# VH-VL binders against Protein STK_02290: the designs that were tried, part 9

Target 1, 225 residues: Protein STK_02290, of Sulfurisphaera tokodaii (q976g0)
Amino acid sequence: QEQLVAVNELNENLGKVLIKIARDSIANKLGILKINLEDYLSSLNDPILNKKGLAFVTLETYYGNSTSLRGCIGYVEAVAPLKEIVSKAAIAAAFSDPRFPPLSKGEFDNIIIEVTVLTKPQEIDVENRWELPKKIKVGEDGLIVEYGILYSGLLLPQVPMEYCWDEETFLAETCIKAGLEPDCWLNNKVKIKKFQGIIFREEKPKSEKILIIKPSEVKCKKEEI

## First folded at step 4 (VH-VL; framework fv_acimtamig)

Design s64 (from a16 with light chain S93Y)
Fold by ESMFold2-Fast, scan of step 4:
Structure s64 (fold): chain C 225 residues (1-225), chain A 126 residues (1-126), chain B 106 residues (1-106)
Amino acid sequence: as target 1 above (225 residues)
Amino acid sequence: QVQLVQSGAEVKKPGESLKVSCKASGYTFTSYYMHWVRQAPGQGLEWMGIINPSGGSTSYAQKFQGRVTMTRDTSTSTVYMELSSLRSEDTAVYYCARAETYYDFWSGYLNYFDYWGQGTLVTVSS
Amino acid sequence: SYVLTQPSSVSVAPGQTATISCGGHNIGSKSVHWYQQRPGQSPVLVIYQDNKRPSGIPERFSGSNSGNTATLTISGTQAMDEADYYCQVWDSYTVVFGGGTKLTVL
């Protein structure tokens, strides 16, 4: 039995639940909701939500015609069930992102919540390290570079799409993100893992309508008008 | 109530090995990193390393590389720190300390130690 | 390797404001955490992420972090605040502690 969440297990209805978990967790910390978070999460019995997963929660301030980043925190290790990870990431994005002051009660109705769920990372095993770029696909795969626990870097699947990178550049940039040299992926002591992702985003603050964004749908900046 | 309960004081001779335990309770054991920090008598805090209780992966401070080993047992919610080839300079109080595992793309890990064990005094003398 | 510099000792009269500095190159770009340690006891987190206070820590504890200096401020200092104080950052995949500051309230 699969212990970690896979992208094909996630649909619009589950995406709505993940957004609701994030929204309710923040509201509870702000005193807008008065719930016992542990009991709330324990009441969620969907099998997918009870599998371990990785997730990032992004908060953006909404201005009607534009947004600005307000917080972004996630988990790069599968340490808890997806429902707990989303709850924790949401609280951390709202109150523990060091780039921003803690989210205030007055901001709650003016933020957009986005949840990115990452699938089970799979170590890429090759006989010749120079074959690693052939095992990775820009537009589908995100990358994790690991050297022990502390030298770890993660780039989401949409990142190489946004920057028009090829697979070799993607590997090099993930090495740099891990705090290693750009050719770190040639070192057989360095583990390279790939994963997929799916993005669930509120259309506007507190909207029941959510957007589902796939990394392959993110256009290279050079294709923009 | 989150608690980290460490094993009792040890007296060791130079050249021996030390194994300290830290039993966690009151939270999901595999959802937080565990660090080990020591403090020699009258000295400051010195970081030794980190373990991810979920996967068991570890990273050690360069000073202790080759002498320290960190492990965990998920069935008992316990982490262990072993230090070999003990010297008198290893006399210290050894602490386990819990840290959140979330990651921010701009600043990396945001680790701070919200709960500490009570400490284990290790005396290394001839 | 990254180094954090703290004064070895700070003395303050009861009811007055104590200020403990933590110096580091471009420390304002890092998250600074502060721990209080009373003799014979484990460290206790008093400030995290520069200026945030854990539940149960009195409002008289505050923090700031800018440029090359982070600061822990204790207003209306009480005898119970007598302790060693340590600043801490995460740098280059390692935990770095300051040398500690002994706060005396007399």
Scores: ipSAE 0.085, ipTM 0.662, lowest interface PAE 4.8, mean pLDDT 88

Design s65 (from a16 with light chain V95Y)
Fold by ESMFold2-Fast, scan of step 4:
Structure s65 (fold): chain C 225 residues (1-225), chain A 126 residues (1-126), chain B 106 residues (1-106)
Amino acid sequence: as target 1 above (225 residues)
Amino acid sequence: QVQLVQSGAEVKKPGESLKVSCKASGYTFTSYYMHWVRQAPGQGLEWMGIINPSGGSTSYAQKFQGRVTMTRDTSTSTVYMELSSLRSEDTAVYYCARAETYYDFWSGYLNYFDYWGQGTLVTVSS
Amino acid sequence: SYVLTQPSSVSVAPGQTATISCGGHNIGSKSVHWYQQRPGQSPVLVIYQDNKRPSGIPERFSGSNSGNTATLTISGTQAMDEADYYCQVWDSSTYVFGGGTKLTVL
């Protein structure tokens, strides 16, 4: 009954709105924008934004010809509408990523914001667990491994592309991410879910042009073009 | 204004069951995890388990597995912790405590307990 | 299972700097949170994610975390800071608390 966001309902215009939510939430926390955040989010009436969703917000410092990671936080539980999740993830990425100091006002115009929306996870049902690798597709699917509430691991669809993994390695790495043994996917008490993702990214800081990145377009780190 | 209000003190006999409530207000109930932490007289803090109020999923510390049950009622924004087969060593103050649900891929869950209930003293004696 | 080690007690004179350590194997790779508990009261979060202060916590509270030791530092210590202090981390499968440190302001 809980309605979740689907990949095919996300387009470039919605991506622009999600980036704007992320940027405005950070600006408000920095005092650059002075709004009541709850009223701001309540004013967003798009039906898709009001569905529960999972999202990660990534911030990168922009140097013109290169970028460096500045923050990355997301939600692995569908606990709130997408608009609220993106807002909360953006604030957390800017101010609560323990690898970095809180984002300063002076950095705001020099960061790129990227929002990855995860679709409704679907449990993969198989009669034989050894068939699981045949039910996932590298370049399309991300994975969630669940064993109770505390043992949960999520790997985004672009991750196995970046590391040149096959489907079986992808399952094993997601088990490890959950804090379980690499063959956890053979245990029928462990839930394996797959989801798709779509990435919206500013072309440059505060750009009106938003890029849509498909996981299948991400190249293996050792592949030459 | 965030508030966590727990049920009142209880006196129990060994072998009985305990059920403590924690009513949340001032925030979106389903957007935060709720934990239960206890403290025996003169001792430190001991984590008991966690519930996700959104889906009702739970996870319990190994020590309490099989004796503890956590539930929630979304209509009243209330979480419950039930502990069965009580022993004298279960005498403690029981706290509910709220935690964020966001995930950092390098550190894992970053749950810290930002708001705590007032505590419920439970005395188990014959 | 992961263990956090704190000194049982620390004493300082008013106005001096108090330091409370929290030892753990490779704790610098984890996020450390600190709670203050005054007698008869619920714990209060005073530092989260190694070195960040919640709203309402005085500037004299600070934290650090590197290697095998996290530290809570209280500058210009006041009588009102007398309390038990607990460090806490997430470790793969559970939430771990240190044993607590009683801070006495002489």
Scores: ipSAE 0.074, ipTM 0.668, lowest interface PAE 5.4, mean pLDDT 88

